VH-VL binders against Protein NifQ (nifQ). Designs and how they scored, part 31

Target 1, 180 residues: Protein NifQ (nifQ), of Rhodobacter capsulatus (Rhodopseudomonas capsulata) (p20629)
Amino acid sequence: MLHFPDPFATGPGPVIPAEALGFILAQGLRECAAGLGPLTARLGLSGADLAALRDRFAPGLELPDLDLPRPEAGPDQQAIETLILWRAGVATPEARWLAAILARRSMETRHLWEDLGLPSRPWLSGMIAHFLPGLAAANARNMRWKKFFYRQICSDAAFSLCLSPSCDDCDERAACFAPD
Short names: E, the ipSAE of ESMFold2; O, the ipSAE of OpenDDE; V2, 0.75 times the mean of E and O plus 0.25 times the DockQ between their complexes.

## First folded at step 17 (VH-VL; framework fv_necitumumab)

Design q2 (from m2 with light chain W94Y; at its last look DockQ between E and O 0.51; V2 from the best seeds 0.76)
Fold by ESMFold2, look of step 17:
Structure q2 (fold): chain C 180 residues (1-180), chain A 122 residues (1-122), chain B 107 residues (1-107)
Amino acid sequence: as target 1 above (180 residues)
Amino acid sequence: QVQLQESGPGLVKPSQTLSLTCTVSGGSINSRDYYWSWIRQPPGKGLEWIGYIYYSGTTRYNPSLKSRVTMSVDTSKNQFSLKVNSVTAADTAVYYCARETIFGTITPFDYWGQGTLVTVSS
Amino acid sequence: EIVMTQSPATLSLSPGERATLSCRASQSVSDYLAWYQQKPGQAPRLLIYDASNRATGIPARFSGSGSGTDFTLTISSLEPEDFAVYYCQQRSYYPYTFGGGTKAEIK
């Protein structure tokens, strides 16, 4: 089921939306088993939202921590979540769950697709194109997703967490160029 | 127990701006988990979603009204507001504010204000 | 925008009868469809969300079904307080849109 990145890919590889969300849940479970925190904290969702996501995309999968509330988030996570919610262009629960998950996993240090547990970058882009079409359209230059998020939130003309007119002067500058 | 209450003038003259405020009690509008919406209903007719505002100040408006509508949020007063510019008789309606839960059991409009009638008449 | 078409416009029934209200979307909205009840002089009240989930405090006689474009609200045995106007609303796409309503009235 692993898909290595195609070095010539200019768009997403084949994406099966239920499998993408299944990989994301599996990554969260691996991190729980490794003692890194409750599933709610790993994925940025309440237990209620995780149960609903599971019921839709991985029915029958046992999940821990379903009685826990949504964890608090730092300002960068909040800004990315707000950006994705707005850019998604649709109002579906899937788009909302993914806004939270993508924002939370963008706080990690590896490539975003790796920290989501996805097989490759094309899987990430294909999942976004399917569930978050407005977000996919906004990244017309096919920028790495974390770089795109931080560039968007550092812009004073769109969404910004800083008063600087450029990303280079932002306190979150290192994150603007983090790997996705 | 969350409650929403609309306030503002009940009569507005054509071409003026109607302004409404929704006061939220029993919960905070400074939350990642909710959108705060305005919805209107002309007398004897159906419902029209006007738009929402998020705690961050980001908004989304119905395209049918987008050029005439603005919303704002004041988290310190636990209030959010609607302005509709250049009103005509077609803007006469009962205006409702409503809450939508977007995280933590995603639900549509589960809490509504009682509604306030705004009449546009010269 | 997604057009929501409700039928019938008026449903004339007696208490104790079953009511079946229809809502059709102009394109698929998955199952992200809500039903509201509105009585004269009151705000709408959420009955059903995500096509089939009852909101908190809603009696079991209310049930919803359907997915995609075709949705049904069923009231298994009408009570006197159920004679009201019912609206469906999709929330898959912006702008959110409501149906034109079905008035349930006493025959």
Scores: ipSAE 0.852, ipTM 0.919, lowest interface PAE 0.8, mean pLDDT 88
Fold by OpenDDE, look of step 17:
Structure q2 (fold): chain C 180 residues (1-180), chain A 122 residues (1-122), chain B 107 residues (1-107)
Amino acid sequence: as target 1 above (180 residues)
Amino acid sequence: QVQLQESGPGLVKPSQTLSLTCTVSGGSINSRDYYWSWIRQPPGKGLEWIGYIYYSGTTRYNPSLKSRVTMSVDTSKNQFSLKVNSVTAADTAVYYCARETIFGTITPFDYWGQGTLVTVSS
Amino acid sequence: EIVMTQSPATLSLSPGERATLSCRASQSVSDYLAWYQQKPGQAPRLLIYDASNRATGIPARFSGSGSGTDFTLTISSLEPEDFAVYYCQQRSYYPYTFGGGTKAEIK
């Protein structure tokens, strides 16, 4: 079974990838139990991907909805997923799964780490650094991740999804780089 | 059954642009689950990955070829294409297009075209 | 880039014999190693992925093992149709890289 540390504990030190994913899965399962939809829809993965993810990081964990296909995604989610995949710098299944999860959870309303069920933003950054090192490197200024994603897709000519101004012109710049 | 088929000229002059197209049938290119790749093999030699293109047009190229390679995708025709600029004799090879599955049953190159020989010669 | 080294370059065996092919990576690629079979005039065919998973339609006589930097493809009993060139490929890092190949030829 996964070890779930106290989410309110000061979480300095190295982030344990398996624990981070445990928090994410736990959040998804809570939402499923609350009737918000199947786990596949909550995390943006197919049942097959969830099963594989479980087998690698949480063996023995019972998961629902493993027979369901990958859910559809809106254009923003697709763009973010594509961006993360491209920036990852690695081609591992873990990176791909996390890219899908991050993209899906970016569609929620709170801070990304909150919607992932993580204890803090450093947990998210640590997880990203481990599985998606290229993405971590791309966010050298430590921008809040959701804002970073949208900034990236908006600046890409391949995407016409948003009319976001440049960071220099944004009146919320300070908020995007605010300390935790 | 997914099938891939390469097409293009089999002969290209030095310094010109090599242009190939891969036509996919039995499945849609417009999918989030696949990368569409080009791989080449010089006669009697091993395999070299050239790069991939995603359904959205996002690309990744081998750094060894990045400056000369361009890929494109046409979802309406269910095709993706490869261009290699400023070719030399070193670019003579059998060129394959292939599919990589990146979600679901994540696999490397599970479907290949039959390959097309491109010879660079004056 | 990750350098993939295959050995031996040529393997001469008779039908019915066991074939053991080696693939080494210059650094760890976890278990994200694939094996392909290529016959003359044909495209490569996926045999094994993730070091040990047989692709669809691949006979049980083909098996893969290993992790990190050292990998092995085993053909338990060679059939006449198994004489071909075999390539390993890592898919952990970009660019994807292939080994130089091992040619299994009939003795």
Scores: ipSAE 0.865, ipTM 0.938, lowest interface PAE 0.5, mean pLDDT 93
ESMFold2 (binder alone), look of step 17: mean pLDDT 94; pTM 0.956
ESMFold2, look of step 18: ipSAE 0.829; ipTM 0.910
ESMFold2 (binder alone), look of step 18: mean pLDDT 94; pTM 0.957
OpenDDE, look of step 18: ipSAE 0.858; ipTM 0.931

Design q3 (from m2 with heavy chain Y52M; at its last look DockQ between E and O 0.77; V2 from the best seeds 0.00; counts 0 for: pae O 7.7 > 2)
Fold by ESMFold2, look of step 17:
Structure q3 (fold): chain C 180 residues (1-180), chain A 122 residues (1-122), chain B 107 residues (1-107)
Amino acid sequence: as target 1 above (180 residues)
Amino acid sequence: QVQLQESGPGLVKPSQTLSLTCTVSGGSINSRDYYWSWIRQPPGKGLEWIGMIYYSGTTRYNPSLKSRVTMSVDTSKNQFSLKVNSVTAADTAVYYCARETIFGTITPFDYWGQGTLVTVSS
Amino acid sequence: EIVMTQSPATLSLSPGERATLSCRASQSVSDYLAWYQQKPGQAPRLLIYDASNRATGIPARFSGSGSGTDFTLTISSLEPEDFAVYYCQQRSYWPYTFGGGTKAEIK
């Protein structure tokens, strides 16, 4: 049985931000059951990373695909992952796992919180504030997260795959302003 | 098996630039799964993390040294390098390069070079 | 910057004895603490990561415990080859910081 987002969620994000990780795993499992690919490909982590994440945040949960390596990533995913690793403000394993997950799910077409399987945007922001405090601080204008990521990688010379500092002028990033 | 080896001059004069290279064999530095660090140890003293570099060339430096330190990566040579500007006697140390695994089984520094002593003296 | 404080500075023990080494962090580092062994003239060797996990190839006599700010490395029965300096390192926050070390002297 899959965990579904609560469509009636209102108010602030989760009382315990780590609860968001359960929803993220459930979304990955739903996509596996729908034939969209192995769990490693849906979440951007190796089987070893998924097992370790499960052991810390959902002990006892059975997961498929734990024998698979980490999938390759296209340049946009790599750039977002690097951005999150450098902006996280901490060096913890969960920050590294979330950098991979957030980068991978940013490649999908819906709002980031939806593609993560979270009940609402406050759940995403609460999780980021808890596990990735530097990233939360860097988004001081409270932009939607995918929009923030694409603007940062388009404008940052260290992560530049774009030919210009403005995301509006980037001919390589058609998804620079994809909704989150 | 992954191996790391430091190389560079063992003697550097004060105010000059210390320059070291780490050569990696048995594995590729062009990987999303590792950070590559420099760590130093003054004779008879403890360990100080200098900084690290990712395969993309993105760096992070210890704030205590950041104004004087640069790192670079050359993925085609499977090497990463350290420069420390304006050295003084306080920079005399054994310099180690080290690998950290950040995905796949997250571990701290599991592979180290043998270390190279750099002495700063006139 | 997280300050890591190790005690004692020196342990003088005989082979077969139990060694207990302490490491304290200036603020919580969760369980993201590593222990290294360094023998004279050699690079450090990873013993324990995430407070309690033995690294590959590390004998069972080495064990780690603790969380938050207080951590312990235990060597259940000292062997002569365990004469070395032991360092703790936190990896929750940048910059990474090491303790000042505990020297184990084997009699």
Scores: ipSAE 0.844, ipTM 0.918, lowest interface PAE 0.8, mean pLDDT 88
Fold by OpenDDE, look of step 17:
Structure q3 (fold): chain C 180 residues (1-180), chain A 122 residues (1-122), chain B 107 residues (1-107)
Amino acid sequence: as target 1 above (180 residues)
Amino acid sequence: QVQLQESGPGLVKPSQTLSLTCTVSGGSINSRDYYWSWIRQPPGKGLEWIGMIYYSGTTRYNPSLKSRVTMSVDTSKNQFSLKVNSVTAADTAVYYCARETIFGTITPFDYWGQGTLVTVSS
Amino acid sequence: EIVMTQSPATLSLSPGERATLSCRASQSVSDYLAWYQQKPGQAPRLLIYDASNRATGIPARFSGSGSGTDFTLTISSLEPEDFAVYYCQQRSYWPYTFGGGTKAEIK
């Protein structure tokens, strides 16, 4: 079952995927409380999906906005979501939920793990490894996740949205692979 | 009510390419909520998942067929298609297209086409 | 790929009898297991999803149970229209895989 600890109070240790989702939900709820929008819009899921996610990981948790439909997504978000789903290697509902969440939160301005409300990047990587193992494997070079997503959609023929250069041509390559 | 309908030649010669199209009606294929799959069934045998395509064109194929299979989607026509190259008698089967719901009321293949028999013969 | 094994291959029963069909996965698929019914000349029809949820319009006599690797489809009292082939399918891992099917035939 999910619990919502203070992300900054979390000590060192193995990543617990269910707790990671708790952090994500907590972040979404904080943003809702701050008036930034409904939880569905914050996480990119329908109320039904949120309810299902809750039932799976945090039974009994009261969530707002469960009656709302899935929010609209821009082309970048859609592309990232599709990429994640394609790379995941699994087809579980959890993987699909997380793909939607990761895509939505990639639209925010900070590092993905920060915008997800996770304690650190390793938490994000650990969560991805658990729910989206194919995606984790695809990022063997340990690229920062948001940049990895955009790199992937740019190189995939299925996507025509990106004009980004190859990594070799990018002047910020070092930053993309910087250690945590 | 969403409906799926397969179409294409019922006879293909060995080494040629099998081409099928699934036409969706009563709903849009241009949705993030669905995977669109092809599934085949040789006469008197079980079911084999061939692959899926997303509305964006992203695909995933069964590794057993990956080298010979190509899928495409045409959102303007509300269709998605299957191509199987270098066919042999082993590719003789009833081919189904099906819809999978991946968000909301998440379900496996809840809508199927009626299936179309494709026979590989010289 | 995940191998799905169904048993028995053939089940001979009479109307009104209870039918029990088994499906085993080569590794855990959680509860993401579906059951389909297929009649001759027809496409498969979804019966059960997520191991135990009846699809829309499916009669109450159909029930599913199990998790992990072992699953069961039960028909509490067979109707004449229930004699068909039944397939299980996992959707936890790519590629999706089906069992070999169980044919329920009239005794």
Scores: ipSAE 0.014, ipTM 0.617, lowest interface PAE 7.7, mean pLDDT 88
ESMFold2 (binder alone), look of step 17: mean pLDDT 93; pTM 0.954

Design q4 (from m2 with light chain D50E; at its last look DockQ between E and O 0.73; V2 from the best seeds 0.80)
Fold by OpenDDE, look of step 17:
Structure q4 (fold): chain C 180 residues (1-180), chain A 122 residues (1-122), chain B 107 residues (1-107)
Amino acid sequence: as target 1 above (180 residues)
Amino acid sequence: QVQLQESGPGLVKPSQTLSLTCTVSGGSINSRDYYWSWIRQPPGKGLEWIGYIYYSGTTRYNPSLKSRVTMSVDTSKNQFSLKVNSVTAADTAVYYCARETIFGTITPFDYWGQGTLVTVSS
Amino acid sequence: EIVMTQSPATLSLSPGERATLSCRASQSVSDYLAWYQQKPGQAPRLLIYEASNRATGIPARFSGSGSGTDFTLTISSLEPEDFAVYYCQQRSYWPYTFGGGTKAEIK
């Protein structure tokens, strides 16, 4: 298991992308160890993608399931992934990997940063700002990310997943925007 | 073996719409792992990326052509298409369709059509 | 958009000689740089991706190097079939952009 420093010991500071991805990988590995499924299914990436991600950000880290294909994704996950890719503003593999991961982890039940294994929401926002600058810019009102994703796919005519036509019509608008 | 083939008229009049279709064989367009792109090359000049379409219909266009370009995909026919409106002589080029792999073995344009020359002339 | 500049525009060499082609980006594109070969009347063929990875079926005499803004394609020993136009392409930023090309011609 990759050792990471206490996320609360560092205090507020710039997000280190490699560390953020480390937390994400660690979370995935914990879930694998708990029998929740292969790492590919937990993070929404193929073994090849995971290997490439590892080689770039955590060289030498042993990962399981690197021989498995990319897992299937439901309509919501696919839509979110596509949205993130389109909004990213860059075409790097890092952006693509993160888009897949964010989409997959958005299928979980808690806040996105929690399900990613990150210490806080600012970690998520910082990571997104680094790898997906276009997406960060699109969320200018600091909406919670999971809700932001669903809001975005709802506004796109290519998707039929819209539950609310607009934020103004949403009864939970206040809960959708984080104070920090 | 994946193969791409462009088809469409080789001659278009100025101000008309250029319309091309790329037919993919040996593989499915309906995949999350690929962008399907159009690239053009004026005679004796370099390459210009026009845009891509995703299997879901999501598109991205070169800003230089965005106002005149439309792409579509037909997964049932395993085809994707390009339309360029209000063409001028500057749009005379060999047009290529190509595949980009965006997941797995991430690669740039590894499969190309043979290209089709479109001449804009009155 | 990212401007890709290739040099020289034309490279005149003989078979068996070493060819060195340069590609510069207007800003850093990391290592997400591809090289293509194009022969007359043919579509471009992928040679190198991620600056230094040979595409499938590409001979070992082709090699790529560089990162950030400066990249090089090297053909260690030119074969007759290597005389063609070579293009570099960045794939870090939208829109994708190509260099102007280097024509390798026989001396």
Scores: ipSAE 0.867, ipTM 0.940, lowest interface PAE 0.6, mean pLDDT 92
Fold by ESMFold2, look of step 20:
Structure q4 (fold): chain C 180 residues (1-180), chain A 122 residues (1-122), chain B 107 residues (1-107)
Amino acid sequence: as target 1 above (180 residues)
Amino acid sequence: QVQLQESGPGLVKPSQTLSLTCTVSGGSINSRDYYWSWIRQPPGKGLEWIGYIYYSGTTRYNPSLKSRVTMSVDTSKNQFSLKVNSVTAADTAVYYCARETIFGTITPFDYWGQGTLVTVSS
Amino acid sequence: EIVMTQSPATLSLSPGERATLSCRASQSVSDYLAWYQQKPGQAPRLLIYEASNRATGIPARFSGSGSGTDFTLTISSLEPEDFAVYYCQQRSYWPYTFGGGTKAEIK
């Protein structure tokens, strides 16, 4: 089917974890339609990567901006992307695409699952467990994912920059630090 | 056009450290889009991936070699390097450096150096 | 570690013949498999990535197929420059692993 998953579904996490990628693409498209920027900038991927991701997980879906290069990223986004690439536990293209997407969406200030356009937190956790098993294993304390990323990059001497967590400026600060 | 070139001594004594450098030209090593890898091939045998280094300095090593391998990157010289300590005759091989594209059109090792033979003997 | 098994070890064929090279993974690697060609004294050359995509500049006589655990490289009509050793490599799991190679040689 060429249809996006229903963004208002209230069910549990994904039955098939790959369905989460449809929600992520749909959210990026909604933000493009709202004038927030090109799809490459919303998802942190080049047009070539977006086309390949679409061909694998949403074949036939029309996407804009497929001629655009990968956007530049600030230091926190770079650090989170590097962390996820390292922790993924696999070398697959989908793990690489998700490293870029998760890093880019972590620059937003709301819940990560919400900024990804996922129906719920279990969708985010299920997707990560499937495509990024090493990352899932590393978050054994079930921290909120954005909080986990910022704590990891601040404590990891391999990264060139350790900034205060952006959750300190988050309108939902209590939710950023609450257990999931 | 991107080119990779290995350099280093061709003969190393047992128990010493093998040191190699790969110089990249025609493109920048300081990029989010590539892993910079070392791969070796003992004479007449197959290929073994040693590990990669990313522009940030993060590394991943083949577990079979992990305790003996160190990689580094020098973005100002557009170079990355391999050290293998405590070498034995089993480390005699042609050593290749190679580029892997990890974002954009994701491809396996699309550019290789010419390779350099390192012989470990007394 | 993912073991990549290539067969046959050698192919003895004449120019103009069709070559079929097999690669099997010890567990599913999806379609994240590459094929390389290596001639004596040279570095490997990328032929195929993601099981079936030809790398830039690779002639159409080279094609790849398969997914999961079973993969095939086909050379539709061998040319003299195609007699070389061919390696497969999985790219799903760390560490990356290569097959043991298939040597295509003149009968």
Scores: ipSAE 0.796, ipTM 0.899, lowest interface PAE 1.1, mean pLDDT 87
ESMFold2, look of step 17: ipSAE 0.793; ipTM 0.895
ESMFold2 (binder alone), look of step 17: mean pLDDT 93; pTM 0.947
ESMFold2 (binder alone), look of step 20: mean pLDDT 93; pTM 0.948
OpenDDE, look of step 20: ipSAE 0.860; ipTM 0.937

Design q5 (from m2 with heavy chain T58S; at its last look DockQ between E and O 0.75; V2 from the best seeds 0.82)
Fold by ESMFold2, look of step 17:
Structure q5 (fold): chain C 180 residues (1-180), chain A 122 residues (1-122), chain B 107 residues (1-107)
Amino acid sequence: as target 1 above (180 residues)
Amino acid sequence: QVQLQESGPGLVKPSQTLSLTCTVSGGSINSRDYYWSWIRQPPGKGLEWIGYIYYSGSTRYNPSLKSRVTMSVDTSKNQFSLKVNSVTAADTAVYYCARETIFGTITPFDYWGQGTLVTVSS
Amino acid sequence: EIVMTQSPATLSLSPGERATLSCRASQSVSDYLAWYQQKPGQAPRLLIYDASNRATGIPARFSGSGSGTDFTLTISSLEPEDFAVYYCQQRSYWPYTFGGGTKAEIK
């Protein structure tokens, strides 16, 4: 069975990064079994990406849909993905996979850590600190991650997206200013 | 099948701006799956990564060149471009454009242009 | 900036011999290292990525190994077309950096 030393430790040797990605894959598989769509669509990655991610973090795990291409994404998902790619601070494949996953799961309705299948928000923050150190540094105020993403893309978006007569008419603006 | 081709002046005077364009064929530059990069090689020397541009216009530049470099993308022409300001003889190099795959089978620079020599001289 | 150091600067070998090229990173780059071959007047050609994966169309005589800071490119039996300059490149950290090159010359 999986081992969970200290999932929030910043020191060398915790298994949290591999276990966090394992929880994310498991959540995607549960949603596939529930008929919500192929694994590629649930996680925002191609079958080739998923196979490579599996081989690195969950070797031997059977995955469906490995022949499918990368799914299309709406503008909010694209903007968050671009933000995370830029802010990651590293160029590694796992940072790229997580940019896609975090952007895709931010389109869901629950707390981001819940929709990732993680045990808690500290699991999400620990995973980001390990794989996406530039992103972790950019959220120095410890804002909840989905709120942080929407604030960042709203401030980077052209003023035209927020030219609505009020903040209630602009979903990105509302996400940027509301407490989570 | 994807092809990249550099174009631009081969001779630039000192203090002027070097401008190059890379034309992509056999694939779309308007894609979430690729970074579009410039890499240069001074004669007889090694390779220096200049930076990339993403389809969205997002850029990252080598800090050693950052104050002098800008990149742009024109998705309607399937092109991306490099400008290097205030050039000196040290900017004489073969300039390559290249593709990097960032999603899918993540791969470093697997497609390169043929390269274009830019000479900076008075 | 990650400094990539290649050795030797020049290999003088005969066709049929085994070539071993070294690349050292100034800090760990995991296994995210690429090798390129460059012949005179040509763009670099990707040989190996992620330390050990051969790129499409690369002959089996080319193999890569290593992780962390120390990496090796091996050419098991040199062919005449293998005499070229070889560059390593890390892709864990921005900015991307290349080694200074190893020139393989016919003896």
Scores: ipSAE 0.832, ipTM 0.912, lowest interface PAE 0.9, mean pLDDT 87
Fold by OpenDDE, look of step 17:
Structure q5 (fold): chain C 180 residues (1-180), chain A 122 residues (1-122), chain B 107 residues (1-107)
Amino acid sequence: as target 1 above (180 residues)
Amino acid sequence: QVQLQESGPGLVKPSQTLSLTCTVSGGSINSRDYYWSWIRQPPGKGLEWIGYIYYSGSTRYNPSLKSRVTMSVDTSKNQFSLKVNSVTAADTAVYYCARETIFGTITPFDYWGQGTLVTVSS
Amino acid sequence: EIVMTQSPATLSLSPGERATLSCRASQSVSDYLAWYQQKPGQAPRLLIYDASNRATGIPARFSGSGSGTDFTLTISSLEPEDFAVYYCQQRSYWPYTFGGGTKAEIK
C-alpha cells in the first residue's frame, strides 16, 4: 500500500516523483469515492495506462476501473496534452502518462497543483522537472502552469483554440507570475 | 489488421524534393494513441528515424534532417506524407512508414509498411 | 543523441545453437529498449519491447534482458528462419536511435 505523507508536514525538500504520483492517485480515488466518476475519467488515462502506472510507481496498489477505456477529451485537453508531450524532451511512458494527467486536471477549476492533490506548486514543478524536463525548461519564467499551458497552445499555429493576447498586453500578467 | 503502404516516385533528381505518402488501412490515423513515423534505411546500412506526425498535425523531426523535412497528415484520406527537400545521393534509401503506440499498450514500431526504395540520381 | 552500439557485427552460428546479441547505449535508457528482426527485402519486425517483453506472435525462443545501458537479445535455439539482421532501438530520448545491427548468418 502506497504511503501518503501528510502534505503539511512535507518541507521544501526535494520532490519524490513516486510520492507526487501517489498524491495524484489519492486525489483521483477520493473523487471516485465521492461519485464524481471513474478513475479513468478523473485522470484522463485508460485502465491499461493506470495499471501500468501503478506497476511502475505503486506496485500492489488496488485501483478501480482498470478495465475501462481511455476517456474522451475535449479540444483544449487534447491540445494541452499534445503540447506537453511535444515539450517534454523525453519519450518515456511516464512522461506520456503525466502529460495526459496534467491535461485532464487542467480542465478543473482550481490551481493545477490543487486539483492534482499536491501539497504545493513546488511539488508540481518538481514533478514536471523530473518527468518532463523539456517542459520545465520551457517555463523558465515560472508561470503558473495552467496559464502556461494555455499560453503555449494559443501561440501555436497548429492550435486554433484561442485568441490570446501577448503576455505583455495581458492585464493579469502579474497574477500569472505571482509567487506562491 | 492495420496495414501501412508507402507510395511515391522511386527516382528523384538531386536538389529536388522527395515526396512520399503512407496510406493506412484497417485502422484510423485519427487517434490520440499513435505516432505515425517515417524511418529510412540506406542500402546495406542501418535504420534512421526521420520523424513522426500526430493526428493533430503536430510533428517532431530528427535534428539531422529537420531543416529539410516536412510531414503532413490527411485524416480524411487516412494518409500521412513525407517531404525531403534538396536531396542528395545520401538520401537514397528504403523509406518506411510505421506506427508507434503511445498510450494503452505502449509499444514501439509494431506496424510497418513494406518500404519503398527512393534513389537519388541524375 | 543516444548512441546505440551493437556487438558483434556478425554472428556465425548453426541451427540449434544459442545466439547472444549485445546492445549498449551511450547513456541510460532505462528499460525502453526494443529489438527488431529484419530479413532481406523486408521491413523490420518488432521482436522485443521494454527490454524483455515479447511482441505479439514472437516465439518463446526469443528473449530480451537488461536495463540502463546494457541489453541482450537471446535466441535459445536458432531456427533456419532466424538468420537475419537484428537491430536494437531506444525510445527514451528524442531522436529515436537504432544500433548498427548484428547479422546472424549460418555457419
Scores: ipSAE 0.847, ipTM 0.929, lowest interface PAE 0.6, mean pLDDT 92
ESMFold2 (binder alone), look of step 17: mean pLDDT 93; pTM 0.953

